# VH-VL binders against Methylated protein MJ0556: the designs that were tried, part 34

Target 1, 173 residues: Methylated protein MJ0556, of Methanocaldococcus jannaschii (q57976)
Amino acid sequence: SKFVKLHLVRTLNKYKELQKIRVKDVMISGDVIITTPEKTIKEIFDEMIKHNISGMPVVDDRGVMIGFITLREIRKYMTSHPYLNVGEVMLKNPPYTTADEDIITAFEKMIESNKKLDQLPVINTKYPEKILGKLEGIIFMEDIIKLLYENIIKELKTLVSFYNHNTEIKIKY
Short names: E, the ipSAE of ESMFold2; O, the ipSAE of OpenDDE; V2, 0.75 times the mean of E and O plus 0.25 times the DockQ between their complexes.

## First folded at step 17 (VH-VL; framework fv_ecleralimab)

Design w2 (from u4 with heavy chain K54R; at its last look DockQ between E and O 0.61; V2 from the best seeds 0.60)
Fold by ESMFold2, look of step 17:
Structure w2 (fold): chain C 173 residues (1-173), chain A 122 residues (1-122), chain B 107 residues (1-107)
Amino acid sequence: as target 1 above (173 residues)
Amino acid sequence: EVQLVESGGGLVKPGGSLRLSCAASGFTFSWAYMHWVRQAPGKGLEWVGHIKSRDEGGTTDYAAPVKGRFTISRDDSKNTLYLQMNSLKTEDTAVYYCTRGYWQEYGDFDYWGQGTLVTVSS
Amino acid sequence: SYELTQPLSVSVALGQTARITCSGDNIGDKYVHWYQQKPGQAPVLVIYQDSERPKGIPERFSGSNSGNTATLTISRAQAGDEADYYCQAWYSSTDVVFGGGTKLTVL
């Protein structure tokens, strides 16, 4: 029981360390693939396939965040209206996160969104009800999941290994 | 390139009416928040009001001094913003600018027309 | 009833740094935008969102905003920088406020 309690404490400490990790420590901030509202959904569908991505921030001429578009929006119109502009179909109020937010809160935003997003734009804004601000990066659910694996699953594997080596064995004939 | 050109300014007696126009080109007008800002001779800039984009219902908001007397409208088929000014007062004398807020409330005004002068005097 | 207070005038020697302030209660919680206006001309955006420069504005223009004061800074002032400068912020969706303007004179 002391062994189990020790590893529960270790696991709790790993979770507390995860809560200290901020979006800025995990996000992609250099080569973010973005689009503009004047592009057509056909053009960005082709670009998404080319880059093997499922979503793009939409920015104005200055890099100010104005929306987000995913394959979900494209699929609604691709067959019937492939030349609609991104500005007509984009999410104007997408979920987003900030550089200083912790990654657990960002993960919850991805899961609890009615859009089930696998990524969030990272925005610096003074107006939380609007996306008015600069795009600073993108954070992906997969990168957060990797951290959960490294910090929680590896510890649980260690716990199982310790448990197996310390199991009492009784043999009766 | 983005261009905004105001017209319709002139001399009007107190109590009169005047309609200003702003012809827009070089951008998708229906996506834009559009604003009127005025400047009395020798004075600073003063916001008059705005009209939201078509996607947001094209609703309007006005500064208190002009509310109830001025009406902002748009014709997206002609890429034109309008300001209908009624019950004009001498303190409405100003150069009137149209300006673009494009995607945003709480943002900057990135393009301005040259302005049109409205003089309210007997 | 919201006000943004700017000094009426600022003088700067050629090649020196000018600072133009814009004061308001908790203006640091708002985005401040700055416009340059030369006589007989329309305003031109020079700084948006506190500190960002639009395309074509020289890097010697910069901005900051914290607490109760936003500041436009013009380094290496040139004669062509003589103009009126206005700060602007939104206090609500119906309260768009400009500062009173500052006349910059380059000596």
Scores: ipSAE 0.560, ipTM 0.790, lowest interface PAE 1.6, mean pLDDT 88
Fold by OpenDDE, look of step 17:
Structure w2 (fold): chain C 173 residues (1-173), chain A 122 residues (1-122), chain B 107 residues (1-107)
Amino acid sequence: as target 1 above (173 residues)
Amino acid sequence: EVQLVESGGGLVKPGGSLRLSCAASGFTFSWAYMHWVRQAPGKGLEWVGHIKSRDEGGTTDYAAPVKGRFTISRDDSKNTLYLQMNSLKTEDTAVYYCTRGYWQEYGDFDYWGQGTLVTVSS
Amino acid sequence: SYELTQPLSVSVALGQTARITCSGDNIGDKYVHWYQQKPGQAPVLVIYQDSERPKGIPERFSGSNSGNTATLTISRAQAGDEADYYCQAWYSSTDVVFGGGTKLTVL
């Protein structure tokens, strides 16, 4: 079908275009909610609830990211040890991205981390493989998903609709 | 305030042994990446070795000139860094500094002790 | 076998700008740190990560790093800036290297 071929090619092209979008084009900079290792997990919990977030970067006095604290870790310790420091509970080697990385790769990192992260810190470093560099932003999974939806999922919906109306084999949602 | 205080330096004969200590305060020592750096009289700075934090496995590495002779260790309960020096040579004569490394790797040394002098002479 | 090369000495007139270079293979791809050492004293970090200043270090101190050369720049040189300056980098994950040091004289 000419229709199927056209929309398939269009979908593939849109995917390639998404790979050209860099993290720096989607990330939030300058208004990132961060914490320090000296704060208590109780304090951080309250902040997460207040801002409706599930994690935040941990930074030192230089603004360098030294870890990442999630609601999951807080929940694990808060009942028994609410006054533990963030530095004692945080992920010391969290997943992260850089400003020049494409958003698809960033999205894959979030999924593959198995940490159920809905955000990824953006780090500026010459040694991305080993060094947690200075925090320069954060990218949210939701923002990437929106781009995927607008560019890929909608095309797929169109294809499904076409098949359901023009073929005997129905695709069930 | 971060403080590092070296001790244990002195005069020793070639082939002898000496143990240096570095007392740390003003920061969470157990999280710190620690280094030893030495400076021979009238010479430049020379890296001796490092020990990672316990969370990073507490592993050590050494410069080639001291490898096999020197051992770095730490006691986090006492906030103390150690340098065990065996089979000392005259070329080991230097002021020995303990310093805190920023980051685990590729970082700077943001705090230094005042150093302790080790003299190896017959 | 890795080394960082610095000039043995640099002279600067009072109030003028001094530049101390540190050369190494592909050093521009690495972070370079700088230390000041005065006679009888321990080294003091003055620049980290190529161009960042620690708290308490005057704005007169700046750093850059590109290609095969890192540079420490001291503007409006003061008498108190007279010291030895060392660059430092990592050539591997565990190999720390210092430059030979540069003696800065303020005239």
Scores: ipSAE 0.638, ipTM 0.866, lowest interface PAE 1.0, mean pLDDT 92
ESMFold2 (binder alone), look of step 17: mean pLDDT 92; pTM 0.946

Design w3 (from u4 with heavy chain K52Y K54R; at its last look DockQ between E and O 0.72; V2 from the best seeds 0.00; counts 0 for: pae E 2.4 > 2)
Fold by OpenDDE, look of step 17:
Structure w3 (fold): chain C 173 residues (1-173), chain A 122 residues (1-122), chain B 107 residues (1-107)
Amino acid sequence: as target 1 above (173 residues)
Amino acid sequence: EVQLVESGGGLVKPGGSLRLSCAASGFTFSWAYMHWVRQAPGKGLEWVGHIYSRDEGGTTDYAAPVKGRFTISRDDSKNTLYLQMNSLKTEDTAVYYCTRGYWQEYGDFDYWGQGTLVTVSS
Amino acid sequence: SYELTQPLSVSVALGQTARITCSGDNIGDKYVHWYQQKPGQAPVLVIYQDSERPKGIPERFSGSNSGNTATLTISRAQAGDEADYYCQAWYSSTDVVFGGGTKLTVL
């Protein structure tokens, strides 16, 4: 079908265009909600509830990200040890991205981490394999999903709709 | 306040052994990436070796001139870093500094002890 | 073996600007750290990650790094700035290298 072929090619092109979008084009910079290791998990819990977020970068006195604290980790200790320090509970090797990384790669990192992160910290570093750089932003999964939906999912929906309403269409791969 | 205090330096004959200690305070030592750096009299700084935190595996590595002769270890319960020096040579004569590394590889050394002098002479 | 090259000595007049260079292959792709050492004292970190200044270090101290040269700049030089200065970088995950050091004299 000419229709199917056209929309397939269009979908592929849109995917390639998404790969050109960098994290810096989508991330939130400036007013990132962060915490420090000396704060208590109780304090951080209240902050997360207040801002309706499930994770927070942990930064040191240099402004460098030293970890990431999730609501899931807080839940493990909140009842029994609400006054534990964030530094004791945080992920010490959290997943992260850089400003120049493409959003698809960033999205894959969030999914593959198995930490159920809805956000990914963005660091500025000469060594992408190490978190030596300062936190410069955060990218939210929701923002990436919106881009995926607008560019890819909608095309797929169109294809599915066409298939469902045209019984003569045979898709053979 | 972060403090690092070296001890154990002294005079030793070639082929002898010496053990240096570094007492740490003012920070969570067990999480620290620690290094030894030495400086021969009137010379520049020379990296000796490092030890990771236990959480990072506690692995060690050494500069080529001391590899096989020196051993770095740590006792987190005592907040102490050690440098065991065996088969000492005259060229090992130096002030030995313990220093804290920021993060892991590629970081800076943000705190230094005052050093302890090791003299290897016949 | 990797080497970082510094001038043996640099002189600066009181109140003027001193520049100490550290040269190495593709050093601009690495973080360079700088240490100050006064006679009989331990080194003190004065610049980290090319251009960052630790707390307590005067704003007169600044750093840059590009290409094959990193530079420590000391503006409005004071008598107390007279010291040896060392650059430091990592050429591998386990290879720490110091420059040969530069003696800064304040005239």
Scores: ipSAE 0.700, ipTM 0.882, lowest interface PAE 0.9, mean pLDDT 93
Fold by ESMFold2, look of step 17:
Structure w3 (fold): chain C 173 residues (1-173), chain A 122 residues (1-122), chain B 107 residues (1-107)
Amino acid sequence: as target 1 above (173 residues)
Amino acid sequence: EVQLVESGGGLVKPGGSLRLSCAASGFTFSWAYMHWVRQAPGKGLEWVGHIYSRDEGGTTDYAAPVKGRFTISRDDSKNTLYLQMNSLKTEDTAVYYCTRGYWQEYGDFDYWGQGTLVTVSS
Amino acid sequence: SYELTQPLSVSVALGQTARITCSGDNIGDKYVHWYQQKPGQAPVLVIYQDSERPKGIPERFSGSNSGNTATLTISRAQAGDEADYYCQAWYSSTDVVFGGGTKLTVL
């Protein structure tokens, strides 16, 4: 029982430390692949395939964030209207995060959004209801999942393994 | 190249009406938030009002001094912004600028026309 | 109702640094944009979102905004910088406020 309590406390401490990790510590900030509203969805589809990505920030001619476009939105129009502009198809009010937000809150935004996004734009804005601001980067769900796995899921699997070794009842994970 | 060209200014007596036009080119007009800003002779800049992009339903907002007297509209098929000015007062005398807010409210005004002069006097 | 206060005039010697202030309650919580206007011409955006420079605006133009004051800074002032300068911020969707303007004179 001391082993279980110690391991559980260690897991809680790791979760507490994970809550201190900020989006800026995990995000991609250099060489972010972006697009503009004047591009066609055909062009963007080809670029997404080429770079093996499923979404792109949409910026204006100055680099100000104005929207977000995903492969999901493109696929809806690709066969019937491949020359629609990104500006006609993009998400104009996408979920977003900020550099100083913790990665757990960012992860929850990805999971709980109506769009079920695997990435979020990182935006510096003074207006929390608007995406008006500078694009600072992109944070990917995969990178957050890796941190969750290495810091929480591995600990929980260890705890379950200990429980299964010390009890008649098996837990399937 | 983005261009905005105002027209329709002139001399009008108090209580009169005037309609200003702004011809836009070099960008997708229907995506843009558009604004009117005025400047009385020798004075500073004063926001008049704006109209949202087509996707936002073309909603309008106005500064208090002109609310109820001025109406902003747009014709996206002609790439043209309008300002209908009714019940004009001498304090409405100004150069009227058409300017672009492009994609968002709460932003800057990145391109301006050269303005059209409206003079309200007897 | 909302007001942004600028000095009426600022003078700067050729090659020196000019600073033009824009004061408002909690203006540091707003994005401030700056416009240059030369006589007989339309305004031109020179700084947006407090400190960002549009393409074509020289790097000697810079901006800052904190607390109750935003500042436009023009380093190495040139004769061509002589103009009126306006700050602008949004306080709501119906309260788009310009400062009163500052006449910059390059001596």
Scores: ipSAE 0.485, ipTM 0.787, lowest interface PAE 2.4, mean pLDDT 88
ESMFold2 (binder alone), look of step 17: mean pLDDT 92; pTM 0.944

Design w4 (from u4 with heavy chain Y102R; at its last look DockQ between E and O 0.72; V2 from the best seeds 0.00; counts 0 for: pae O 2.1 > 2)
Fold by OpenDDE, look of step 17:
Structure w4 (fold): chain C 173 residues (1-173), chain A 122 residues (1-122), chain B 107 residues (1-107)
Amino acid sequence: as target 1 above (173 residues)
Amino acid sequence: EVQLVESGGGLVKPGGSLRLSCAASGFTFSWAYMHWVRQAPGKGLEWVGHIKSKDEGGTTDYAAPVKGRFTISRDDSKNTLYLQMNSLKTEDTAVYYCTRGRWQEYGDFDYWGQGTLVTVSS
Amino acid sequence: SYELTQPLSVSVALGQTARITCSGDNIGDKYVHWYQQKPGQAPVLVIYQDSERPKGIPERFSGSNSGNTATLTISRAQAGDEADYYCQAWYSSTDVVFGGGTKLTVL
């Protein structure tokens, strides 16, 4: 079908275009909610609830990211040890991205980390293999998903609709 | 306020041993990347070695001139860094500084002690 | 073995701009840090990560790093700036490396 071929090519092109979008184009910069390692997990828990966030970059006094703390980690210790320091509980080897990385790669990192992260810290460093670097921002999975939905998923829906109306093979939702 | 105070320096004969200590305060010592840097009289700065935080494995590395002779260790319960120097040579004569490094090897040394003088002479 | 090369000495007139260079292989791909050391004193960090200034360091101090050369710039030089200056970087093969140091004289 000419229709199917056209929409397939369009989908592929859209995917390629998404690969051209950089993290810096989607990330939140400047007003990122951060914490320090000396704070207690109780304090951070309250802050996460207040801001409705599930994770927070941990930075030192110079704004260098030294870790990442998640609501999951806090939950493990909150009841028994609410006064533990963030530095004792945080992920010390968190996944991260850079401003120039494409959003698909960033998305893959979030999925593959097995940490159930919905966000990645964006760091500026000459040593991309190192975890620690100047925090530049944060990118959210939701923002990437929205782009995927608008560009890829909707196209697939169109294809499914076409098949259901024009072929004997029905795709069930 | 961050403070680093070295001690244990003195006069020692070639082939002898000496142990330096560095008392740290004003920061969470157990999280710190610690280094020793020395400076021979009238010479430049020379990196001696480092010890990582326990969370990073507590591993050590040394400069080639001191490798096999010097050992860096730490006692986090006492907020103290150590430098055990064995088989000392005359070229080891220097002021030895305790320094706090950044969290990674590529980082800077943001705080320094005043240093302790080690003199190796016959 | 990687080496960082600095000039032995640099002179600057009072109120003028001093530039101290630090040369090394692909140093532009590394973070360079700078330390000031006055006679009889411990070194003091004045620039980190090429161009960042620690708290308490005057704005007259700035840094840059590109290619094979890092540069510490001291504008509006004061008598109190007279000191030895050391650059420092990290190489995976040799770990921490210091430059030979530069004596800055303020005339």
Scores: ipSAE 0.320, ipTM 0.774, lowest interface PAE 2.1, mean pLDDT 91
Fold by ESMFold2, look of step 17:
Structure w4 (fold): chain C 173 residues (1-173), chain A 122 residues (1-122), chain B 107 residues (1-107)
Amino acid sequence: as target 1 above (173 residues)
Amino acid sequence: EVQLVESGGGLVKPGGSLRLSCAASGFTFSWAYMHWVRQAPGKGLEWVGHIKSKDEGGTTDYAAPVKGRFTISRDDSKNTLYLQMNSLKTEDTAVYYCTRGRWQEYGDFDYWGQGTLVTVSS
Amino acid sequence: SYELTQPLSVSVALGQTARITCSGDNIGDKYVHWYQQKPGQAPVLVIYQDSERPKGIPERFSGSNSGNTATLTISRAQAGDEADYYCQAWYSSTDVVFGGGTKLTVL
């Protein structure tokens, strides 16, 4: 019907607009909570609880990204080796994104990671297999999900409601 | 204070062998990428090879002119980098520098030792 | 193999600006690092990752890198800047390349 075609066009346009949104438009670039490899996992655990966060970029003395650490890494060693350094347990080759990457691709990196990250460091690097560059920011899954919900999920719910209303559906439970 | 101190240089005949050592202090040695860089008298700097950090398996890479003749190793318990040089040639005559490549592949060389002279002469 | 080309020498008057070039295939896609070496001394890092200064290096030292050319710039040249300067880049995990070196003479 005309209504369905117009809503499909609107939904496709909303998706195209979301694909134009770049990481730099959504990321947090000031006051990112970071750590260093010399900190102990006990110190980092206390910091994560204090700030209600589950992961932190690890930087060197120049602010260059060298790793990423999450509660997952900390929990493996917290009871037996609480004073182990972050540098001993951090992810040396974490997933990351760039400021110019679209937020849909960044979201896919988060959900496809076997490390189950709810955030990605935003890095500018010339070497895509290495995290050799300064940390530009951090992007959270929560902020991407909010945009997806507001712009896509609401449109899809409208289409499903139209489909269910205009078709005979037998529900037998 | 980061310090790198090379030793083991000297005079050796072609075909001979020599082992260089580099004592490191002031940083966590096992986390570092470590390199050897050489400089022939009156010439420029030339990369010899590196050894990766402990957590990446401590693997090595070499420049083509030395591959198969030189071996880089490390002893993290002694904070010491080694260069074993075999089948030495006159073109291996150089000052050999130990240098730190930071904490990752593709890093800069931020601290250098004072170098040790190796002379290969008949 | 990969090659980085530097001029053999550059002269600069005291207080003036010196520019030392480093040319290589697609060097703008690589990070370029710069080292200063005075006679009888080990090299010292003066610029890393194209344009960043390590702690303790004066702001007079700056760098840029685009296309096929990286440049080290030394403003307000001092007598103590007289040295050899080397650029360096990684072209692969096994191709760590230094330029041939440039002797900077402060007149």
Scores: ipSAE 0.635, ipTM 0.819, lowest interface PAE 1.6, mean pLDDT 89
ESMFold2 (binder alone), look of step 17: mean pLDDT 93; pTM 0.951

Design w5 (from u4 with heavy chain Q104H; at its last look DockQ between E and O 0.73; V2 from the best seeds 0.00; counts 0 for: pae E 2.3 > 2)
Fold by ESMFold2, look of step 17:
Structure w5 (fold): chain C 173 residues (1-173), chain A 122 residues (1-122), chain B 107 residues (1-107)
Amino acid sequence: as target 1 above (173 residues)
Amino acid sequence: EVQLVESGGGLVKPGGSLRLSCAASGFTFSWAYMHWVRQAPGKGLEWVGHIKSKDEGGTTDYAAPVKGRFTISRDDSKNTLYLQMNSLKTEDTAVYYCTRGYWHEYGDFDYWGQGTLVTVSS
Amino acid sequence: SYELTQPLSVSVALGQTARITCSGDNIGDKYVHWYQQKPGQAPVLVIYQDSERPKGIPERFSGSNSGNTATLTISRAQAGDEADYYCQAWYSSTDVVFGGGTKLTVL
């Protein structure tokens, strides 16, 4: 049907546009909640709960990215050694992304990471094997998922609604 | 309040040995990459070598002119960096600075000691 | 063998802008750091990672780096800016290179 083909073309065009979106267009760059290596895991656990977040970039006193810490690292030591410093337990080689990387590649890094991150630090570095550079922002899996939902799932719902209107068989979702 | 204080400089004959120390305070020494940089009288700065942080194995790298003759070590319990200089040559005459690379081997040197003079002369 | 080339000296009138260059093979692919050294004193970091200022360094100090040339710029030059200036970069884990130094004279 012409209606179905029109909506399929719209859906494909929206996916094509998603492939052009860069990390810098979606990332949070203003008030990124960060920590330092001198903090204890107990302190940052309390901060994570307060802000409802599951990970933090770790920076030095100049804002240079030196590591990343998540609830996974905290949970490992929280009951036995709650006063260990962040610098002793952080991920020193975390997955990261860059401002010019596309959001689909960033999403794949989150999903395929051995660390299973729901966020990535956004770093500008001249040394790609190291995270030596300035933290430019953070990108959340949730924000990428919302974009996918708004562009793909809404078009699919329109197609299902048209199908249900034109047939006696209903599709639920 | 980061402080780096070198000591152990002096006069030594060619072929002799000398050990320099650098006392560190005001930061977590065991997390730091530490470096030696020297400056011959009236000349520019020259990198001598470094030692990595404890958690990266504490390994060392040296500039070509000193490799095999100089040894960098650290004692994290005393917050002290060392430079053992053997088979000294006249061209090793310089002020030797202790400097901090902190988290990065490819980074800057953000804090420097006052330097200690080593003179190699007959 | 890697070299970073700086002019031996640069002169600037009081209140004017000084530019000190640091030339090297593909230096734009490296982070360049800059140090100020006054007679009888240890070097002081004034610019790191091409263009970043450490805390306490006046905003009139700035840096840039592209291609084969990094540049330290000192605007509104003051008498207290008279010093030797060194650029520094890493070409490998064993090739930490300083420029030869530039004497800045404020006239």
Scores: ipSAE 0.507, ipTM 0.783, lowest interface PAE 2.3, mean pLDDT 88
Fold by OpenDDE, look of step 17:
Structure w5 (fold): chain C 173 residues (1-173), chain A 122 residues (1-122), chain B 107 residues (1-107)
Amino acid sequence: as target 1 above (173 residues)
Amino acid sequence: EVQLVESGGGLVKPGGSLRLSCAASGFTFSWAYMHWVRQAPGKGLEWVGHIKSKDEGGTTDYAAPVKGRFTISRDDSKNTLYLQMNSLKTEDTAVYYCTRGYWHEYGDFDYWGQGTLVTVSS
Amino acid sequence: SYELTQPLSVSVALGQTARITCSGDNIGDKYVHWYQQKPGQAPVLVIYQDSERPKGIPERFSGSNSGNTATLTISRAQAGDEADYYCQAWYSSTDVVFGGGTKLTVL
């Protein structure tokens, strides 16, 4: 079908265009909610609830990211040890991205981390294998998903609709 | 305030042994990379070795000139870093500094002790 | 073995700008740190990660790193800046390397 071919090519082109979008184009900078390792998990829990977030980068006095703490980890200790320091509970090797990385790669990192992260810290470092970099921002999975939806998923919906109306084989939702 | 205080330096004969200590305060010692750096009289700085934090496995590494003779250890309960020096040589004569490494590898040494002098002489 | 090369000595007039270089293979791809040491004293960190300044260090101190050379710049040199300066970097993931040190004389 001419229609299917056209929309398939369009979808592929849109995907390629998404790969050109860099993290720095989508990330939030300046107002990133952060914590320090000396704070208690109780304090951080309250802050997460207040801001309706599920994770926070942990930074030192230089603004360098040294870890990441999630609501999931806090939940493990909150009842029994509410006064543990963030530094004792945080992920010490969290997944992270850089400003120049494409958003698809960043998205894949979040999915593959198995940490159920909905956000990824953005750091500036000469050593991409280490988190020894200053925090520049944070990118949210939701923002990437929105881009995927607008560019890829909607196109797929159009294709499905076409098949359902023009072919014998029906795609059921 | 971060403080590092070395002790244990002194005069020792070649082939002898000496143990240096470094008392740390003003920071969470158990999280810190710790290093020893030495400086021979009138010479430059020379890295001796490091010990990682327990969370990073507590592993050690040493400079080639001291490997097999020196051992770095730590007691987090006492906030103390140690340098056991065996089979000492005259070329080991130096001021030995305890230093705190910045987080993980590739970091700087942001705090230094006053140093302790080790003299190896017959 | 990796080496960092510094000039043995640098002289600067009061109020002028001093530049101390540190050369090494692909040093621009690494973080370089700088230490000041005065006679009879322990080293003091003055620049970290190429160009960052610790708290308490005057703005007159700055750093850069590109190619095969890192540079410590001391503007508006003061008598109190007379000291030995050492560059430092990590090599092979585990080895710490210091430069040979540069004696800065303020004239």
Scores: ipSAE 0.636, ipTM 0.867, lowest interface PAE 1.0, mean pLDDT 92
ESMFold2 (binder alone), look of step 17: mean pLDDT 92; pTM 0.948

